# Designs tried in a protein design chat: VHH binders against q7z443r523to685. Part 5

Target 1, 163 residues: q7z443r523to685
Amino acid sequence: TSLNMSTHQLTITVNVTSLEKSLIVSIDPDSPLLMTLYLGFQYQPNCTHFHLNITLPKDKVWQKDEEYTWVLNPEHLQHGIGTYYITAVLSERQEGAQQTPSLVSVITAVTQCYYWEIHNQTWSSAGCQVGPQSTILRTQCLCNHLTFFASDFFVVPRTVNVE

## First folded at step 23 (VHH)

Design f1
Fold by ESMFold2, fold request of step 24:
Structure f1 (fold): chain B 163 residues (1-163), chain A 121 residues (1-121)
Amino acid sequence: as target 1 above (163 residues)
Amino acid sequence: EVQLVESGGGLVQPGGSLRLSCAASGFTFSDHWMSWVRQAPGKGLEWVATIKQDGSEKDYYDSVKGRFTISRDNAKKSLYLQMNSLRAEDTAVYYCVRTIYVPGSYFFDYRGQGTLVTVSS
């Protein structure tokens, strides 16, 4: 999904249906962009009214695909089930004889680290958290007794409608 | 890079048999537990069976015990699932999964693309 940032701002909407899963927001700009994302529950956030923010690209990353990824854990989404709005605002404007609108691709996914409990014969996520090195392609799993990366598990690209 | 490639899926009649295979590469196969998990259309994931590194321990979901047999060949870096007495409820995409065993739990870090098994008259 590509979004036009000619106004230096865009809004992403995500419908959260579970308070136990983490949300991955991945942005792939067509050129290096400095931006700030603002999170709001049931309202469109801006730079003066928001629940949480992040500045992208991230400063300390191990892999390049982490640069434009926001990991929102259940504690960040504790405001409830429903529609969350993310406003992305460019922190810097391009200059030149003609301005070309910036294009960004946005993918959102929900993920969680699941394991099989042998005795109960059920899936569980107890004692596991989704880590900050997670991306749309891989989930970092931080568990009380094991840290690992899981690929392709419970990650499905979603279409994001803006307007 | 870890790769798991499943094969052997297809259409089969109720009561029939199929053998699924999984070719592993990019890791030391004999050092890892392996599992099969499946996903029926419109349903969540279901664990099917798990096998220890040397094949000495095998564990099965109750609904497949006595019908399915998990096995491995470490020399060929291959995992197998022999499925007998197939039922309509066994219709699913079957995934080969690299497994981390901790007492009481199976964790899964890599899966293949899956192979479809359809059980229908």
Scores: ipSAE 0.503, ipTM 0.860, lowest interface PAE 1.2, mean pLDDT 82
Fold by OpenDDE, fold request of step 24:
Structure f1 (fold): chain B 163 residues (1-163), chain A 121 residues (1-121)
Amino acid sequence: as target 1 above (163 residues)
Amino acid sequence: EVQLVESGGGLVQPGGSLRLSCAASGFTFSDHWMSWVRQAPGKGLEWVATIKQDGSEKDYYDSVKGRFTISRDNAKKSLYLQMNSLRAEDTAVYYCVRTIYVPGSYFFDYRGQGTLVTVSS
């Protein structure tokens, strides 16, 4: 991870070792800042060459910490296991932002939704997906098993580790 | 805000007994299945036991059957785990977990900070 202030560009490198889990990327500036993130596999992406992109902060969030979080599901990481690169192009400061040097906090995490399969006596993630409202601290779980129960949002603590 | 607070953990010798408690708040406790899960040092999360809303159904992991008893007091919004004949392999942080039952599966959506149980001679 490196920040080039002269080009207003931040590069994040992530080694993806499994396609069974989702990648959470948090890029939180010290003050409100518009940025565009580009995803690349085995290459450094830019505005003209990328697999996926997103603009942060998000327009609609339930919690403030979601504003600068990008959730990448296995389907978004379809290129396979290996090194992914994220290029964040920093744009202009938002209105009301302080004229301070740009400081960006970058945190990455890997997560998945698990439930206990009673018959097999094992953990499973089948039919579940990490939702877009997930953050570094909490996982939103969207499971097709639970749609009938009118429960659209489940928070799984980040400290839960299933092996 | 949903809150689960575990207590009762500590150091105990093999063959000893311990009773864990969980205080629930921020939701209708009596409307939910509840469970205990545990995580041993350096190992993954393990399911321990689950209890139905009215306590009429209880389920246990094979390794704890006959030794552990899950119970609840809905009036006190409390969950309990009586652990007897404790073994070294029972050493773990124990978590109280709000549970959703779907036929064939247990889903867990809220967890406390946990309480440490250490079984050692």
Scores: ipSAE 0.723, ipTM 0.929, lowest interface PAE 0.4, mean pLDDT 89
Fold by OpenDDE, look of step 23:
Structure f1 (fold): chain B 163 residues (1-163), chain A 121 residues (1-121)
Amino acid sequence: as target 1 above (163 residues)
Amino acid sequence: EVQLVESGGGLVQPGGSLRLSCAASGFTFSDHWMSWVRQAPGKGLEWVATIKQDGSEKDYYDSVKGRFTISRDNAKKSLYLQMNSLRAEDTAVYYCVRTIYVPGSYFFDYRGQGTLVTVSS
């Protein structure tokens, strides 16, 4: 969905139905834009009242599509099942960007890292965490089981539920 | 870029057979375990079968044992799934999956777009 940022503020609502999955929030501005995102549970957050915040674009990324992506892990969503609100507040356009009307596209998705436990014959996410380099298109998995495989991260098939 | 392309899916009657193929590219196929997983309509992902790099070890989900056979041709960078005695409950999208084996676990890091298998009278 695309939203007009004429008010210099955007509100995103997400219904979280699982505390075991990570929430991916992807924002695609029409031009380079500096913004701060605030997370709230069952209330609309602002710059003085929030659970967590992040500034986008990220300073260092491996790929460009990570710049405006916020990964919220279960630990960030510990407040419970229900509606989370994200308020994005625009700061200013990045240097070199034209001052055009602010148009922002927002995509949200949920994801988790799963593997097959052979003995139990079931899927598990134990010991795994969705990494900060995850996007709507790919999931970075950080698993302690893969220490001998360079467990910094591995990419799993896209299993993200896009809303 | 890692690519996995499944083929061979289709409509088949109960008791029928199908052979699925997967063409791999963008990585050293022979260095990786490979698996098939499937997802039935409205259900979660289900593991089907796994094969070792050299094909010397194969593992199957209980419900497909004796009916399905996983195989590979490393020279052709291809993975196969021979499905015999198909049942309605085998209806699903089947995915070819690159697999990392850790003792006691299968990790899956790449999959294709899948091929639909429909078993119906």
Scores: ipSAE 0.672, ipTM 0.904, lowest interface PAE 0.5, mean pLDDT 89
Fold by ESMFold2, fold request of step 24:
Structure f1 (fold): chain B 163 residues (1-163), chain A 121 residues (1-121)
Amino acid sequence: as target 1 above (163 residues)
Amino acid sequence: EVQLVESGGGLVQPGGSLRLSCAASGFTFSDHWMSWVRQAPGKGLEWVATIKQDGSEKDYYDSVKGRFTISRDNAKKSLYLQMNSLRAEDTAVYYCVRTIYVPGSYFFDYRGQGTLVTVSS
């Protein structure tokens, strides 16, 4: 979904239905933008009131598509099942009649690492976490015995509203 | 880019047989373990069978053991599942899956779009 950031910020709304899955938030600006994202549970966050933040693009990534990706694992989402708000703010405010159109695409997805336990003949996620190198295209799985990337996750595209 | 394309699904009567194929590309097929997993409508994924890189070791879910045979042709970069004595509970979308073996566990990193198998009178 492409959005214009003429007002220097936007809000992303995500309904979290599981405490066991990780949330991937991917921002794809049409030009390099420096921004800060703020997370709030059941409220719209800002720079002084939030649960977590991140500055994008990330430093020293492995691949380009990691630069504008925020990985929120269950630890980050332990505030509950329900609506999370993410406010994205440009580091330099654009104000008034400035014509610096900033177009961004936003995709959110949930993911989790599963494997088959041979002896118990069952699926498990024990000992695995979704890693920070995950993107909308692939999941980094950090497991007690193995680190790997998988593409087996659910993608939930969302329309982002800008007020 | 890793690609896995399943084929051979269809409608079959209980007790019948069907052979699934999977064409692999974008990776060195002979370096990887391969699996079949399936998903019945409205259900979660079920592991079906796994085969070692050289085909020398095969493993099956208990409910399909003796009825299904996994095989591979590394020269053709192809994975197969021979399904015999099919039952209604075998109805599912079957996925070809690239597999990482670790002692005690199978991990899965890529799957295809799947092929539908329907077992009904």
Scores: ipSAE 0.514, ipTM 0.855, lowest interface PAE 1.1, mean pLDDT 81
Fold by OpenDDE, fold request of step 24:
Structure f1 (fold): chain B 163 residues (1-163), chain A 121 residues (1-121)
Amino acid sequence: as target 1 above (163 residues)
Amino acid sequence: EVQLVESGGGLVQPGGSLRLSCAASGFTFSDHWMSWVRQAPGKGLEWVATIKQDGSEKDYYDSVKGRFTISRDNAKKSLYLQMNSLRAEDTAVYYCVRTIYVPGSYFFDYRGQGTLVTVSS
């Protein structure tokens, strides 16, 4: 993870080792901040070259911690196993926000929704996907047979100081 | 708010015994199936045992059958796991888990912070 202060650009590098799990990216500022995230596979994306993008904070959320979270499902990571790059372009502070010093907390995690198949004696994710309202703290599971259940979880926390 | 608080974990020698407890709050305990799951260091989540609302049905993972006993006290809103003949491979963080039973499957929607069980000489 690196920050270019001249361009107000943050680069996050994520090594994706599974095509069956979702990637959760949390980029949470110390004060309200507008930002656009760009996803690239095997290259550093920008505003003109990217696979996907999202603007944070989200407009509609159930919980505050959803505002600066990006959920990338397997279909979003269809490019394959390898290194993904996320470029976060920081925009203007929202009204009432502090300017300096600025702190941005970056946390990435991988997760999937699992249930136990009794007869097969195994975990399954069939018919389920991680929902867009998932965060680092909780996984939203959207299933054709149930709405919410347990998942595995792995978190990589990082902190970036922005001057 | 649904809360599950595990306790009873600790260090034990192989062949030893340990009893885990789980205190439930924030929901009608007696209306739910309950389970224990565990996660060993560097490994994925593993199902251990499940018990029906009234305790009339119990199910166990093969590796713990005959050694572990799941039980519950609905009046105390408590879940228990009696672990006997403990092995090194039983080392894990044990979680109390609220369970939804669908024929053929267990779904788990809430868990506690877990309690660490370490089996070592």
Scores: ipSAE 0.710, ipTM 0.925, lowest interface PAE 0.4, mean pLDDT 90
Fold by ESMFold2, fold request of step 24:
Structure f1 (fold): chain B 163 residues (1-163), chain A 121 residues (1-121)
Amino acid sequence: as target 1 above (163 residues)
Amino acid sequence: EVQLVESGGGLVQPGGSLRLSCAASGFTFSDHWMSWVRQAPGKGLEWVATIKQDGSEKDYYDSVKGRFTISRDNAKKSLYLQMNSLRAEDTAVYYCVRTIYVPGSYFFDYRGQGTLVTVSS
């Protein structure tokens, strides 16, 4: 979904339905942009009132698509089930004779790593975390004795809500 | 790019048989354990069967044991599921999945688009 950042600001709305899944927020700006994202639960955050923030692009990445990706684990989302707001703010306003707003594409998804426990004959996520190298395209699974990347099927369906 | 393509699904009467195939590409097939998982309409995933890289070890979910046989052909980069004595409860989309074995657990990283098996009169 493409968004217009006419005021160097935009708001992303995400409906979180589980406290056990990780949220992936991916931004694809049409040109390199320095931005800060602020997270708020049940309110629109700003630079002085937020639960968490991140500055994008990230400092060190292994793949290009990680640069504008925010991975929010369950510990970051323990404020509750419901609506989270993300305010994305450019580091500076655009100025000039003609206003040409930057376009960004935003995709959000939820994900979690599951495996089959042979003895118990059941699915489990115990001992696994969604890692920081996760993107919309793949999930980094960090488990007690194994690190791997999983395609989309063994994760929950992606949900995109953008206002 | 890893690609898994299932085929052989269809409509079958209870008690009938069906053979599913999966063509693998984009990875060294013989280096990986492989599995079948299924999803009945409106239900979650259910593990069906797993086979070791060389085919020497096979494991089955209790409800399909004795009725289903998993096999592989590493030269053809293909995985198979022979399904006999089919029941209405076996109706599902069947997925070919690439598998990582560790003691006590099967982890799954890639799956195909699935093939639908419908068992009804």
Scores: ipSAE 0.508, ipTM 0.856, lowest interface PAE 1.2, mean pLDDT 81

Design f5
Fold by ESMFold2, last read:
Structure f5 (fold): chain B 163 residues (1-163), chain A 121 residues (1-121)
Amino acid sequence: as target 1 above (163 residues)
Amino acid sequence: EVQLVESGGGLVQPGGSLRLSCAASGFTFSDHWMSWVRQAPGKGLEWVATIKQDGSEKDYYDSVKGRFTISRDNAKKSLYLQMNSLRAEDTAVYYCVRTMYVPGSYYFDYRGQGTLVTVSS
């Protein structure tokens, strides 16, 4: 079966400039849509060729705005600094049915959990991970001895139409 | 919602003094450590000072020790930074920051909008 002829797709392009920060990808469809996202470094991924994938909406979330959020930590982005492609394959639109275009908004942001090391008088992110409950609005920080949420002011919004 | 509002910034000559204030609301101020961090134009964040919930412990970045004094008034839900002997390198936007202490580390979760301090002749 030809996947791309029968399903809606979109591509999100993100330039990663740091290997230390996490990428937050938030998708806001105008109606509930089942989708699978595929990650590729310097190539456009598909369902058979990708580095990492996720299915949205997530089955269990603590807050509603987590449902269409993909948190990509540095270990997920270890392929290098440069252009990452995300192919989103939308399943809500049935194969062969008459359809109108949907509006899907995409927001990307980078974030990281930093703390001050008192003795060394330096910033560190060691022992911290950006957690899965992170969103564009808040960062879940999972650190040795402490879990907390923090806000950050670095956001890159993007809106796309799907055909 | 947590709110932190800084004030007291402005233009001052080298060797001068300023007192920064931060008004806190939306949380129990007396239960939290508080800090000042600053950002010079085009540069990264620099930690300045931290104060314990009851004011009994204070910590300073080496470059400001002896010149800056952090203080708090829990009844007024206010944080202060007295800055003396100001230098051109103290020019920055100063942020009031809610702080969590863990042995060996300060973690920060909320900041205000900042107040600009410019030190020039």
Scores: ipSAE 0.448, ipTM 0.825, lowest interface PAE 1.6, mean pLDDT 81
Fold by OpenDDE, last read:
Structure f5 (fold): chain B 163 residues (1-163), chain A 121 residues (1-121)
Amino acid sequence: as target 1 above (163 residues)
Amino acid sequence: EVQLVESGGGLVQPGGSLRLSCAASGFTFSDHWMSWVRQAPGKGLEWVATIKQDGSEKDYYDSVKGRFTISRDNAKKSLYLQMNSLRAEDTAVYYCVRTMYVPGSYYFDYRGQGTLVTVSS
């Protein structure tokens, strides 16, 4: 992970080793900042070449810590196992936030929703998905049979193997 | 806010015993199933035991059956795990978790920070 403030770009590299878990990306600025994230698989994406993008902060959030969080589910990582690149293009400070050395904190995590199958004596994630309101601090679990339970959560460093 | 605070972990020799406690707050403890889960270093989360609201039903992972006993005190909003005949493979961080039972499955929505149990000679 590197930040080039002169170009207002941040690059995050994540090695995805499993498509069974979701990737949580938190890019938290020191002050309100508009940014666009681009996802690429096996290439560094840009504004004209990407698989998926999102603009942060999110317009609709339940809690503030969701504003600068991107949840990437297996379907978003459909390109397969390998190295994903996220390029964050920092646009401009929002009105009222005039801080011109900019600090941006990046945290990545891998998570999934699990429940215990008693008969099989195993964890299962069947029918469950990590919800878009998930953050580094909490996982929203959306299941077709239930909603809102805990998840297995662990922090992934900036340059990491995501399993 | 839901809070679960585990305690009682420590270093113990193989064959030894340890009793874990969990203090619950922020919810009606007596309305919920409760469980213990554990995570050994470098390994995934493992279910250990579950107890019904009134304590009338208890369930254990096979590897701990006969050695571990889950219990609860609803008046004290506390969950316990008596661990006897401890083995090296029992080394893990133990978590108290609020549990929802749906026929055939346990769902866990809150857990504490855990307490470390180390079994070593």
Scores: ipSAE 0.735, ipTM 0.934, lowest interface PAE 0.4, mean pLDDT 89
Fold by ESMFold2, last read:
Structure f5 (fold): chain B 163 residues (1-163), chain A 121 residues (1-121)
Amino acid sequence: as target 1 above (163 residues)
Amino acid sequence: EVQLVESGGGLVQPGGSLRLSCAASGFTFSDHWMSWVRQAPGKGLEWVATIKQDGSEKDYYDSVKGRFTISRDNAKKSLYLQMNSLRAEDTAVYYCVRTMYVPGSYYFDYRGQGTLVTVSS
């Protein structure tokens, strides 16, 4: 769904319920926007107080749908189970070129890479990491002996607040 | 673009039979192992069966062995699952899955939207 960015920033709220899955945050702005996202656990981050940041659109992508996608792996989410906040801030704007608020759509999902262990007759994620080319539609799996794309994604509830 | 489209699901009574089909496109079907995986409501994925590129090797999860038969037709780019003696616990969405084999493991990269099989008394 679309969110109204009527100021120079917006806040995305994500409730993380597992420390073993990766979080995918996808933003689809209605016009090309340069932005910086800041991640905070149980606090609203800003440009001077955050756990992680990223600039979007990404400058090296294999496919177009990766440009506004942030992949957060379990090591990025080790601060705990609970509410994470993402503050998105417009990084560069030409004065006089943006007279009206921009609309963005935000989708979040969780994903993890699984394979079948034939001998043990069980699923495993050992030795696999969700890679940076992942999107809402596909998961890049970087495993000890094979790199491929797969998914078992979930939808994580999201909210957007303007402050 | 890789596409996998499952069909043939439906409502069936215990002891009944269904045949699932999967139409593949966007890749060289005969170069890939193929699998069926399923997901019961509220549960995780369960591996069902895997078939080698040329159909010469087949592998089944214990609970379906002897009841289900995986097959493929490389000329038609199609994968099949014949399900006999269906039980309530076979109720699930069934996915056609492109598979990569390495010794000891099956890896899966693409799946379709699935087809629902409901087994109900």
Scores: ipSAE 0.446, ipTM 0.826, lowest interface PAE 1.4, mean pLDDT 81
Fold by OpenDDE, fold request of step 24:
Structure f5 (fold): chain B 163 residues (1-163), chain A 121 residues (1-121)
Amino acid sequence: as target 1 above (163 residues)
Amino acid sequence: EVQLVESGGGLVQPGGSLRLSCAASGFTFSDHWMSWVRQAPGKGLEWVATIKQDGSEKDYYDSVKGRFTISRDNAKKSLYLQMNSLRAEDTAVYYCVRTMYVPGSYYFDYRGQGTLVTVSS
């Protein structure tokens, strides 16, 4: 992770080791700031070459901590296992925002909506998807067999499956 | 605000016993199934035990059956895990977890910060 202040560009590097989990990216500025995030696989993306993009802060959120969070589901990570790059292009400060210092907190995490199958004695995520309202602190789970449930974030090792 | 606070963890020798406690607040404890889950160092999350609202039903992971006992005191809004005949493989951070039961499955929403149990000679 590096920030080029001259270009107002932030680069985040994430190693994706599973295509079954969602990637949560939190890029939270110290004051309101417009930014566009670009996703690339095995290349550094830009505004003209990217797989996916999003503008933050989000327009509609349930809670404030969702404003600068990007949820990347497996379908967004179709390129495969490997290194993903996120380029955040920072725009002007929003009205009322402090100009200095310019601090940006970057946190990434991987998560999935697991439930315990009693008879099989195993974890499952079948029919469930991490929702867009998820944050570093909480996971929104949207399941086709359930209306909705939310859970605190479970720290799951990237290299170890839930057992 | 939903809060779950685990306690009772520590260092114990193999074959020893330990009793974990969980203090719940911020929700109607007696309306919820509760569970213990654990995570060993470098390992994934593992389900341990679940108990029904009124304590009339209890379920355990196979590896802990006969050794662990889950219980609750709804008046005290507390969940317990009595662990006997502890083994090295029981070493983990143990979490108290609010649980939703759907036939055939347990869903977990809130958990505490956990309490570390270390079983070592």
Scores: ipSAE 0.735, ipTM 0.932, lowest interface PAE 0.4, mean pLDDT 89
Fold by OpenDDE, look of step 23:
Structure f5 (fold): chain B 163 residues (1-163), chain A 121 residues (1-121)
Amino acid sequence: as target 1 above (163 residues)
Amino acid sequence: EVQLVESGGGLVQPGGSLRLSCAASGFTFSDHWMSWVRQAPGKGLEWVATIKQDGSEKDYYDSVKGRFTISRDNAKKSLYLQMNSLRAEDTAVYYCVRTMYVPGSYYFDYRGQGTLVTVSS
């Protein structure tokens, strides 16, 4: 979905139906853009009223596609099941960027890390968290009961539900 | 880049057989456990079978035991699933999945795009 940033603000609406999954928000600007995202639950947030915020692009990323990705874990979505609002406020173009109309594509997805418990014959996400390097295309899984698994970047099968 | 490419899916009648294949590349195939998982329409992901690096150990989901056989050819970097006595409930997209074994659990990283198996009269 492409949205025009004509008003220097973009509002993203996400219906969260599970408190056990992480929300991935990907914003793809047409050119390098500095922006601040504000998270709100059941209200439209702004710079003075919000639950959480982030500035994009991220300063340090492993891969370029992480620059404009916001990973919201269950602890960030603790306010409950319902509608979350994200307001993206445009700051300014990055140095060297052309002064073109502000066009932004937004993709949201939900994901979680699962492993198979052999004895119980069931999927589990216990002890696992979606990592901050996750994107729409890949999920980083960090599991506290598996040091090797948690210490490295592991791409798990893509189970991201794109909304 | 890690790649897994499934093939062999198709339409089959109940009681029929299919053989799925998976071609692996971009990693040392022989160093990894491998698995098949499946997802039926409108349902969640389901584990099907897992095989050890050297093929000496195999594990199956109860519903497919005696009907499905997992195997591998490390020289060809290939994983297989022989499916016999197919049932309607076996209808799903089947995925080849690189697997890590920790006692008591299977962890999965990297899967293919899947191959559709439809069992219908």
Scores: ipSAE 0.713, ipTM 0.918, lowest interface PAE 0.4, mean pLDDT 89
Fold by OpenDDE, last read:
Structure f5 (fold): chain B 163 residues (1-163), chain A 121 residues (1-121)
Amino acid sequence: as target 1 above (163 residues)
Amino acid sequence: EVQLVESGGGLVQPGGSLRLSCAASGFTFSDHWMSWVRQAPGKGLEWVATIKQDGSEKDYYDSVKGRFTISRDNAKKSLYLQMNSLRAEDTAVYYCVRTMYVPGSYYFDYRGQGTLVTVSS
């Protein structure tokens, strides 16, 4: 999903149905852009009222596709199951950016790290956490026993409003 | 770069057979356990089978035991899954997955794009 930005604010609505999975949010502009994201539960957050915030692009990344990705772990979603709102406040284009109208693509996904327990014949995520370097395309799995394993991605339906 | 490329998927009738192949590159194939996993439409990932480096040990999910056979050719860097007596519930995208064995658990890292198997009358 892409949006042509006519305002300086973008609102993303995400229905969280599990507190055991991480939410991946990708907000990728057509050219370098500074933005601040605010997270709210059951309300639309702003710069003065929010649970969490992050500034994108990230300063240090392993790969370029991480620059505009926000990883929200279960601990960040501790407020409960329900509707979360993300308000992205766009500031200004970075130096060297193309002089084109602002276009932003938004993708959300839910994921978790799993390994197979042989005796129980079930997936487990015990001792594992989705890492901050995760993106829509790949999951960084940080485990106390291993550093990488399989993940299951689910696209989370969302509503995007430009205000 | 680690690459796994699955092939052999397609449409098959219930009771039919299909053989999946996986071509591996970018790593020492013979040093790794390998597995097949699958994902049916609207469902989560499901483990199917795992094979040891030298092929001396094989393990299967209960629902596929007696019907599926996992094998490998280390010289060709290839993994196979012979699927017999296919059922509708076997419909899924099948992934070849590099596997690590820790006592009691299988860990999966790299996988391919998958190959679709559709079992339907």
Scores: ipSAE 0.693, ipTM 0.921, lowest interface PAE 0.4, mean pLDDT 89

